# VH-VL binders against Putative inactive neutral ceramidase B (ASAH2B): the designs that were tried, part 38

Target 1, 165 residues: Putative inactive neutral ceramidase B (ASAH2B), of Homo sapiens (Human) (p0c7u1)
Amino acid sequence: MRQHRQFMDRTHYLLTFSSSETLLRLLLRIVDRAPKGRTFGDVLQPAKPEYRVGEVAEVIFVGANPKNSVQNQTHQTFLTVEKYEATSTSWQIVCNDASWETRFYWHKGLLGLSNATVEWHIPDTAQPGIYRIRYFGHNRKQDILKPAVILSFEGTSPAFEVVTI
Below, E stands for the ipSAE of ESMFold2; O stands for the ipSAE of OpenDDE; V2 stands for 0.75 times the mean of E and O plus 0.25 times the DockQ between their complexes.

## First folded at step 17 (VH-VL; framework fv_modakafusp)

Design v6 (from v1 with heavy chain D57E Y102W W104G; at its last look DockQ between E and O 0.32; V2 from the best seeds 0.00; counts 0 for: pae E 9.2 > 2)
Fold by OpenDDE, look of step 17:
Structure v6 (fold): chain C 165 residues (1-165), chain A 118 residues (1-118), chain B 107 residues (1-107)
Amino acid sequence: as target 1 above (165 residues)
Amino acid sequence: EVQLVQSGAEVKKPGATVKISCKVSGYTFTSYYMNWVQQAPGKGLEWMGWINPESGETRVAQKFQGRVTITADTSTDTAYMELSSLRSEDTAVYYCARSEYWEGFDPWGQGTTVTVSS
Amino acid sequence: DIQMTQSPSSLSASVGDRVTITCKASQSIRNYVDWYQQKPGKAPKLLIYDASNLQTGVPSRFSGSGSGTDFTFTISSLQPEDIATYYCQQYDYLPLTFGGGTKVEIK
């Protein structure tokens, strides 16, 4: 799995927390958290229904700390761009996180929340069709007096169409 | 008590830039997102964007992209919204509002009236 | 973007009446809907979160329900102090979007 260091949130900041939050952080390493009613990999912002070649498709997912994936590589990539093939009735990977056409941005949120943004810079040579973007990550879970557990998850965008100019 | 106190009313000419402040107290500034919402006279609420004061990450609604800059100063517990290239249709009350993430705007600032007129 | 179609745009009712406001989302947004009250000249105030949860300190006459695309806000017994404009808001997808608002008046 390739690390997208330049696209990760590396902002250095001084944080102040409430006493309860400070205590929790002291006792436990920050665990990944999903927004209420959501789970890791959920789509927060889908791609547009249609793109033209040369445009940039973007999807935002409920994310988790990419460092978790470094320690546990259930997935070999943070993302895939997949094209639907009617002949095989299957999705075929056309790009991954090593592709020049893709960008992966991890944005650290508050109290364990985070977003993962996937961009696909649709090349002019992209074939018209139905595409989707997938996100693969790992979330850190830890209960009190229990060892930390790294769990894998995945997200899948709604399908979108790519058309030629 | 949690409070969001915004800067005073502004009167601007078309093409000018306005910068509104929202100073917070009663809670940890970096523990909540700060949202900005526009409300034109007699109209509804429109989300402009938010900032994560901890990281500085911002999201801005497409309608305002290119004209809106949202910033946060953690040293003064103050969020800012700057709107450039002002137009008459930018005449509105602008609110800052706290949220834990995307949900539950609470509390709100008192609002800042911006009037754009030639 | 998710469109929140709010109805009615305005209503007039008597004190004690049951008031119902609806919001319809352009697509399923699960239960990620807030309801706000805005009194004249004041900032909005959160009343309901996650479609049906009453915010702390909010009178029990206010309630919300719904999931998917159809959401309802209800005032079981309209009071004079409830004169305001009410807004729904979805937060399932960016950008966050509000309904058009419902102006509630007393007859």
Scores: ipSAE 0.013, ipTM 0.597, lowest interface PAE 7.9, mean pLDDT 89
Fold by ESMFold2, look of step 17:
Structure v6 (fold): chain C 165 residues (1-165), chain A 118 residues (1-118), chain B 107 residues (1-107)
Amino acid sequence: as target 1 above (165 residues)
Amino acid sequence: EVQLVQSGAEVKKPGATVKISCKVSGYTFTSYYMNWVQQAPGKGLEWMGWINPESGETRVAQKFQGRVTITADTSTDTAYMELSSLRSEDTAVYYCARSEYWEGFDPWGQGTTVTVSS
Amino acid sequence: DIQMTQSPSSLSASVGDRVTITCKASQSIRNYVDWYQQKPGKAPKLLIYDASNLQTGVPSRFSGSGSGTDFTFTISSLQPEDIATYYCQQYDYLPLTFGGGTKVEIK
């Protein structure tokens, strides 16, 4: 937690601010924020219910700055694509953010908002079945006059089906 | 005061293209999504698509894929919706509407009437 | 695509009556429903967001409830200025979809 602390110089802060809007925008540049009524990792746009091999499955999540995850040495992955295995009643990871068929995009908004887009370019060799996409991130939170903290979060898409063409 | 001001009414022939503008004021244009909604005469509301003005990323409903282009010009704080290959069924009022992501449309523009007739 | 089935399609009620409008989603959309009011000749206006939260400046006679697939919008005491068409909208899945609308008239 302490290794992620960042603080604005108080003298520079006072000299650079000229309005309430300017002050708010500068304060929000150093933290992550979720939209009203949402939390980090919430699914903003789920995948379609069904895909054929060769298509691209896409999910959009409420995101946070990926640098927070990179600086966390226990962080393992930004995303997984998982297939449901009925015999074990469990989800099995079939690929992650290191795989060639996945894409991870972070789209920075203003005022601390952002979103994370996950694409799975479904290979022609993909097994038919029930899949989901998960997103793993970390958000930076700074309460006034308190140390900044890094909080983990995750999102899970509704399941979708992959069929062969 | 937050305002979305749309361009004026248009009369077009089938096969033509219309481009509607939506100029914003009173807020930071790149902090919110802009949506486009169609309302045919006597009908309900139908979402056409959105744009993230910060990144330029768009989504278009499948019904309009291939005919609708949604763009934004951050130098003029103006969003655009272009509908091509116009049909008589495209006669409608078109609205722009602001959202934080793709929820809670507030406010809406005043609407732009497009009439398609031969 | 998520179908939002809104009922009734129209209704007439007296001033002071309680008015109830429902929307049913074709699959679960959690609580991600907004309600809009559209007066004749005007753009829609957001009244309720996230199924149950009143938008700023909206009178307290308007309310919403529900989650999953079944959602309800209520006007506790209908006023003459409430003549409008009301729409539900889901925002959990793309494409965003609206209900068919409920035209509310004063008898």
Scores: ipSAE 0.006, ipTM 0.567, lowest interface PAE 9.2, mean pLDDT 84
ESMFold2 (binder alone), look of step 17: mean pLDDT 93; pTM 0.948

Design v7 (from v1 with heavy chain D57H, light chain L94F; at its last look DockQ between E and O 0.15; V2 from the best seeds 0.00; counts 0 for: pae E 8.9 > 2, placed apart)
Fold by ESMFold2, look of step 17:
Structure v7 (fold): chain C 165 residues (1-165), chain A 118 residues (1-118), chain B 107 residues (1-107)
Amino acid sequence: as target 1 above (165 residues)
Amino acid sequence: EVQLVQSGAEVKKPGATVKISCKVSGYTFTSYYMNWVQQAPGKGLEWMGWINPESGHTRVAQKFQGRVTITADTSTDTAYMELSSLRSEDTAVYYCARSEYYEWFDPWGQGTTVTVSS
Amino acid sequence: DIQMTQSPSSLSASVGDRVTITCKASQSIRNYVDWYQQKPGKAPKLLIYDASNLQTGVPSRFSGSGSGTDFTFTISSLQPEDIATYYCQQYDYFPLTFGGGTKVEIK
């Protein structure tokens, strides 16, 4: 079958890399890594401290290839928007990546580096209050001559306020 | 070594357009953001915007919206910044600068002086 | 936009003096501040990243500290080659913004 031949071709291509630097660069193209000084899910750009209803809240995280999450049966959502409820001293999920008002974008960078952008298009009906945005992902880690693993991670934005117009 | 080499100085009349190039060598062009920064004479630095050269996705600071176009040509490893409807206030040195995501600019191009005069 | 208020605007000091430059952000930016040096007629050069980390190849007399809204850049013993304008830059919030700069001169 053509799939079988394609698999063999990829394997032979990998095996013909003779330089340890070349092999490392190839390996980095199929795995995820975080920038120096950061970890997966770290916030690269927090939301602004305050928004009015109708505005767009944007958070950018250190990301990983979303295909790793699609392959994971326990993955539930890429993002949540949560509101703090002082009466219960807890965060309540108000929407997720299936909601019409959210957007999830993955931006690939150099050799396993990437980021994830989460937008919340704040509906005119949003309750005033304190909110946060969370990101849920999976990174693929493979060191030379070791088996690959897929690891879950989370990111959480600093809280921000939503006010009415 | 990593190098960002910008096009030469330009003298323009008000209302004209300038397009500045930033040619890259020593790294993979499509794996870093390219930023543009304005420095007016005797003034500080002001971020204009960035591009992801791989996707072509850009972000432009609100002050420059509508007048700045940032592009990249991956076949020549060159980023471009085009500023239209030039005013005398646009007289400045313009820098390109590499960044990883939105982090630390390193290195910078040598700068391109644009003079807008009657 | 985040305002980065940098002070002083200029200073003169003797060789060997300790020099301190401050930046105050208009709202918390955690530790997401870089410091740049721009020598006369040259492009800026990154010295300090993430408020306190020394960039590779930068002399150890340069240092940075701070978090939240208040950040400090220090030259422990000023040398003649340190004549430059120094800028802080925040990257916690879009758009990216710079301080107004501090021109450092030798007496």
Scores: ipSAE 0.011, ipTM 0.567, lowest interface PAE 8.9, mean pLDDT 84
Fold by OpenDDE, look of step 17:
Structure v7 (fold): chain C 165 residues (1-165), chain A 118 residues (1-118), chain B 107 residues (1-107)
Amino acid sequence: as target 1 above (165 residues)
Amino acid sequence: EVQLVQSGAEVKKPGATVKISCKVSGYTFTSYYMNWVQQAPGKGLEWMGWINPESGHTRVAQKFQGRVTITADTSTDTAYMELSSLRSEDTAVYYCARSEYYEWFDPWGQGTTVTVSS
Amino acid sequence: DIQMTQSPSSLSASVGDRVTITCKASQSIRNYVDWYQQKPGKAPKLLIYDASNLQTGVPSRFSGSGSGTDFTFTISSLQPEDIATYYCQQYDYFPLTFGGGTKVEIK
């Protein structure tokens, strides 16, 4: 995996909370959390339906702390860009997080919430077709009186089309 | 006290470029995102985009893509919003506003009035 | 994009009245809805965050609620200093979007 430390958000919002809220914040500081009704890897913003070569495709996922993935390398990469091949009826990886064409940004929110943003800078040489972006992560879970566990998850964007100019 | 202080009012011709500054104090500039919001006269609020001052990563609403450039100078704790190819429709008050990424905006700058007229 | 349809666009009420403003999202969203107050000639001010949390320093007469597509902002007892335009905002989906605003006046 390529190191994306420079793209990790270290912002910290200072808020005044009630005692209970403060405690909750403290408890959730090291635990990843997904928004209510969602799970890790869910798409918060899909890519546009269509892109031209030279444009930047972007997908935002419900994320988790990338450090979890560094320590637990269940996945080989934080992301993939995949192209659908009609002949094999399968998705083929064309880029990963080590590619020059991709960017991975982790943005920290409050109370363990975070987003993962994947950018694909579509090269001029990209072949027209149907593509998708996938996100691979690990979330830290800790139940009361239990050791923390690291769980793997994945997200997949809706498909989008890349066309030539 | 956390403060966002914006540059003064601007009067521009159509086709010109305006660059507004937002200088912060009272908090760590790089620990929060800086948002820009447009408000045309008598109209509502419209999110333009943001910048992560630490990384320089920006996000711009599609409506403003190609004309808006958001930057940050960490040496002066100042965020900038540059709007090019100005049109009469760009006449508005522009606000900077602090947030933790995509969360609520607090506080806001005092606003900068930009008037585009021939 | 998520459209936040805010209603009413304007209202006039008496001091002490209960005022209710609603925002309807174009699709179901989480409780990531904020409410802002903007007084004439001033910048917006955060009052409610995450649908129902009162921002520090904000009077308790202000409140928020809602889920799914329907969100509500309430002033339990309208005061003269509450003359302003109020806006909802969602941040459940990008891009971030605001409601059209509600101008609140005193009779």
Scores: ipSAE 0.020, ipTM 0.634, lowest interface PAE 5.7, mean pLDDT 88
ESMFold2 (binder alone), look of step 17: mean pLDDT 93; pTM 0.944

Design v8 (from v1 with heavy chain D57F Y101W; at its last look DockQ between E and O 0.39; V2 from the best seeds 0.00; counts 0 for: pae E 7.2 > 2)
Fold by OpenDDE, look of step 17:
Structure v8 (fold): chain C 165 residues (1-165), chain A 118 residues (1-118), chain B 107 residues (1-107)
Amino acid sequence: as target 1 above (165 residues)
Amino acid sequence: EVQLVQSGAEVKKPGATVKISCKVSGYTFTSYYMNWVQQAPGKGLEWMGWINPESGFTRVAQKFQGRVTITADTSTDTAYMELSSLRSEDTAVYYCARSEWYEWFDPWGQGTTVTVSS
Amino acid sequence: DIQMTQSPSSLSASVGDRVTITCKASQSIRNYVDWYQQKPGKAPKLLIYDASNLQTGVPSRFSGSGSGTDFTFTISSLQPEDIATYYCQQYDYLPLTFGGGTKVEIK
């Protein structure tokens, strides 16, 4: 896997006066969390419906700490750009996280929340068609009095069209 | 009690820059995102962007990109919104509003009126 | 962007009337819709979150429902203090977007 840019807060949380809040903060700093009603891999910002070659497609997913994926190689890549092929009625991978055309950014949120931002710098040579962006990650889960568990997840953007100029 | 208190009204010339503040109390500043919302006279609400005060990470709506800078001072529990290259259409009330990530806004600041006129 | 089409833009009703405001999203946003009340010269106030949950301290005459693309905000019995502009908001996708607002007046 290519080394990806991580935007992590280097500052420390100030502990609250409440012991329960302190414990919660401690747990949430260690454990990945998805927003209420959401799950890891959910799309927070879809791509635009249409892009021209030369533009940058961007999708934001509910993310988890990339370090979890480094330790657990369930997925071979953090992301894929896939093109729909009508003839085979299947999605074909055209880029992954090792591609020069893609960027992966992990943004640390609050109390275990985070998002993964995937950029696809659509090359001028890209073929017109229907595309999608996928995100692959691992979240750290830890229940009380249980060892931490690393779970895999995936996200898929809505499809978008790429057109030529 | 959770409170968001914004700075006072501003009158600016076109092309100028305005910086308004939002000081919070009653909660941990770095535990919530701070949002900024624009409301032109007689018009609706428009989300401008937010900041994670802990990390300083910001997201700005496309409409305001390049002109808006959102910052936070954790030492004073104050968020700031700076709008540059002011235009007449920037005349509006600007609100700060607290939220958890990708959640509702509560509470809101009292608003800051910015008037841009020649 | 998610467009939130709010209707009506304005309404006038009598005290005690049932008032209904709708908000239609341009695509499914599950139940991630909030409703705000803004009285003249004041900041917006959260009334309903997650489509149907009444915020603490808000009178029970206010309610919300819906999921997917169609959302409804209701005042079961309009009171004089309810004169305000009401806004829906979605927070499922960035950028966060609001409805156009509904101005509620008393006859």
Scores: ipSAE 0.124, ipTM 0.752, lowest interface PAE 3.1, mean pLDDT 89
Fold by ESMFold2, look of step 17:
Structure v8 (fold): chain C 165 residues (1-165), chain A 118 residues (1-118), chain B 107 residues (1-107)
Amino acid sequence: as target 1 above (165 residues)
Amino acid sequence: EVQLVQSGAEVKKPGATVKISCKVSGYTFTSYYMNWVQQAPGKGLEWMGWINPESGFTRVAQKFQGRVTITADTSTDTAYMELSSLRSEDTAVYYCARSEWYEWFDPWGQGTTVTVSS
Amino acid sequence: DIQMTQSPSSLSASVGDRVTITCKASQSIRNYVDWYQQKPGKAPKLLIYDASNLQTGVPSRFSGSGSGTDFTFTISSLQPEDIATYYCQQYDYLPLTFGGGTKVEIK
């Protein structure tokens, strides 16, 4: 394995001092790891700049195991789709992970890596405007010689436009 | 010694399909991503997609979507890239390359030359 | 897609010269750039990762720097064995994209 500063985190110390390759692989199945030089919630694929109603907006984030969020009482949603409202200079939530037009996919990667894909199937009734997609997750982190902890994180896509036909 | 060994050169007609193999040795196949990269003659490098060999999950670049199928066989430690509906523009060298994530392509296979001619 | 604009497309320099190659990203990609060397008829070889870190076994005359949109790759003293095409690659956003390459020759 190529040395990288991400392998110098607390989990790295535990893994580099372990006695077997099999134990290393087992441990990486129960903790989350961000790619080298990245953090949880980073955007790997932004939405396209523009969509028409009926199209699917897709964003891919650096993810973590969603079961960690089930174990956390402050978690309310894995995703929001938000529309910018110029009058209030704020973002308003238009749907979340409970909405029938959204999809949340978690794809387990290698050695504790994973990504989260968020799709918004843009309904015919969507208002034209500027939108973004956000992702909310929790990663499991193991400190050297300490109990594992569950930490919250979030990611936010660059804005994109929705137009009508 | 980590090695990625690709299948041999192919000559194809337009409209045909090619399937290139990339057999690995010297590391645990399911612990790393496998990428595919196209290099047209005298041109630069273009990423085609990747596979997670453990899960079979893939991502394919938009340019190749619909024509490229990337697969892995964990029983033989071999990744495959299949390119269909070949065009003359698909004449290129194709590489497999190992990565931990989307980055750090190391090592690369030796390359497979595909020639598409009428 | 993130465009990586690499310049120059080719250069010719004398042994011992300082060689500088630039990549510009169409938007900020932090420090998520790798540099590859490709000798004729060979597969690419990773030289620099994360903009500035040398891969194991790479001579110290090679270096990289930059963040955001502007990245540089430098050979402090060009050697005959450095004749190759050099590529930058961004990996902050999908799809992964390479620069157009810089062919380095000896005068």
Scores: ipSAE 0.041, ipTM 0.638, lowest interface PAE 7.2, mean pLDDT 85
ESMFold2 (binder alone), look of step 17: mean pLDDT 93; pTM 0.938

## First folded at step 19 (VH-VL; framework fv_modakafusp)

Design u1 (from v3 with heavy chain Q62E; at its last look DockQ between E and O 0.27; V2 from the best seeds 0.00; counts 0 for: pae E 7.9 > 2)
Fold by ESMFold2, look of step 19:
Structure u1 (fold): chain C 165 residues (1-165), chain A 118 residues (1-118), chain B 107 residues (1-107)
Amino acid sequence: as target 1 above (165 residues)
Amino acid sequence: EVQLVQSGAEVKKPGATVKISCKVSGYTFTSYYMNWVQQAPGKGLEWMGWINPESGWTRVAEKFQGRVTITADTSTDTAYMELSSLRSEDTAVYYCARSEYYEWFDPWGQGTTVTVSS
Amino acid sequence: DIQMTQSPSSLSASVGDRVTITCKASQSIRNYVDWYQQKPGKAPKLLIYDASNLQTGVPSRFSGSGSGTDFTFTISSLQPEDIATYYCQQYDYLPLTFGGGTKVEIK
């Protein structure tokens, strides 16, 4: 259930304005949050169904602070571009966030909300085929009365086609 | 009281540029996205794009890419939308609208009428 | 882009009538639909968010329902002040898109 800030009446549960309200607001600032009804890694903007080489494929995901991935030290990348190989019935990684043709942007929002934007600048040498973009992240979760936890998540774009003409 | 106050009406020639301002008061400017919406005469509403005033991150709808620039000045709590290479089809009322993420436009500015005629 | 097909494009009803407006999305958008009211010469105003929740200060005669692709907006008892154009808007995917609007008039 999404709400405007004017619908948040957290001060009434104490019958007074207290330090506990202030602490709760501070905790909301240090954790990652997904909008209600969404999860981390959800696709907010899918790629177009088809691209030509030389074009830019772009996907936007519900994101989390990339510092969590660095602190977790999992060595996972933030993104992959994968091509489907019918012969092996598998997805093959063709590039990642270290590749020159990809861009990863993290955009902070209000109170722990954020977006991750992934661009793939499709090289002229890309093989025709079916591709997808994946995003890998970690969110920081803090429940009342519990220790903070770093959780992994993945997002996967709908597949799209790359053609040479 | 939360208010979004837009700059006044503009009359422009084809090929010109218009820059509309949206000054906010009554809330923390950098805590919300600012959106821009076009409404052509006799037509419905069309989303143009947004800005996150804290980071400067913008999104512009594909239809308007290359012609629309959205900016924010946090020292004056003012968002701007600049539309270049004006065509007669750009004659419309332009609104700014606040949102938490890109959800729930509330409130809206009063609108700015732009008329493009030769 | 997600197309929001809104119907009817206009309607005329008597004071006190029940008015129903529908929006159909070109793909599932879960419950990520808002409804806006725009009176002549005014900016749009948010009435319903997340398909079914009333915005603060909105009269109880307004309601919304639906999920997936089919959404309904209802005025249970039309009042003269409800003369306006009503828009649905999806926010599940970018670009954000609006329905074509429904003009509501008193007959």
Scores: ipSAE 0.036, ipTM 0.631, lowest interface PAE 7.9, mean pLDDT 84
Fold by OpenDDE, look of step 19:
Structure u1 (fold): chain C 165 residues (1-165), chain A 118 residues (1-118), chain B 107 residues (1-107)
Amino acid sequence: as target 1 above (165 residues)
Amino acid sequence: EVQLVQSGAEVKKPGATVKISCKVSGYTFTSYYMNWVQQAPGKGLEWMGWINPESGWTRVAEKFQGRVTITADTSTDTAYMELSSLRSEDTAVYYCARSEYYEWFDPWGQGTTVTVSS
Amino acid sequence: DIQMTQSPSSLSASVGDRVTITCKASQSIRNYVDWYQQKPGKAPKLLIYDASNLQTGVPSRFSGSGSGTDFTFTISSLQPEDIATYYCQQYDYLPLTFGGGTKVEIK
């Protein structure tokens, strides 16, 4: 089983909610939402066009509750760092969410909104080249009087360059 | 009526820290994001960052990272912006502004003038 | 970062004139552009949101259009009370960014 190093928002809310709202939230699991005009996996903050080794690449995606992936026994990685290989004209995975160099943060927003932040702490040993960051998630959709549906989605950052010092 | 009322003008020395407040009324504080915007004299508007008062999650623009702290007190419906290591270039009017997530700013606070001088 | 290139930086027109301000984004940002009016010594005020929607209570002489990279703000008939600096803003990507502003004066 793949071990994921996930940093979830575990902040304890000191907010006072009405008993009815609390009960409703308990009874009705909040549906994941994307901002208006957006979809899950959309990039909200792209990586910088260029990084040097030793720097931290960061991408923020429209996210969904990571529990959706866990509950569906999806043992796929939440993220990948991929390097473009000119020879094969393909992207090669160099890191995932189990890598020491990556961080995955899920930030809960308002009314089902959330963000997924991926950090790649670019190691000094990283090879110069073109990279991208991908995010893999599952969103919970529930229509009235219908069972909840779990849908998969993917996000891909614009490519960025890693250079040596 | 929705209102954002900011604290009064501040005069600080270089190296000092300033903390500006933005008290809201007329809406549910935790249902909207609070943004902070800087405007240097005779210059344009620059987004500093925002906070989700419900979760406390913040984003700060790169230019201000390490010097700006945005907080929210849900018990008093007040957002705060703290700017440390003040320099002359920080002389500006600072605005709080309400927004939904990734939407327009409305309304704005009246602004707080911060003057940094030796 | 998304750069919002606003033009012109300043303009002077007569009462009743049509005024047009443009904002060009460094990349496509769909319709996620707002326009604000800032009068001297006052806080900015939202006039247009999502590129073309007039905010409640704003006079109909104000309008906005555009999508993708090119956006336009228009005052159909300039009034004396419209003396202000106008700003465009994008909220498609972090960090949120503003145009450089357009100072509008009356001749």
Scores: ipSAE 0.839, ipTM 0.916, lowest interface PAE 0.4, mean pLDDT 92
ESMFold2 (binder alone), look of step 19: mean pLDDT 93; pTM 0.939

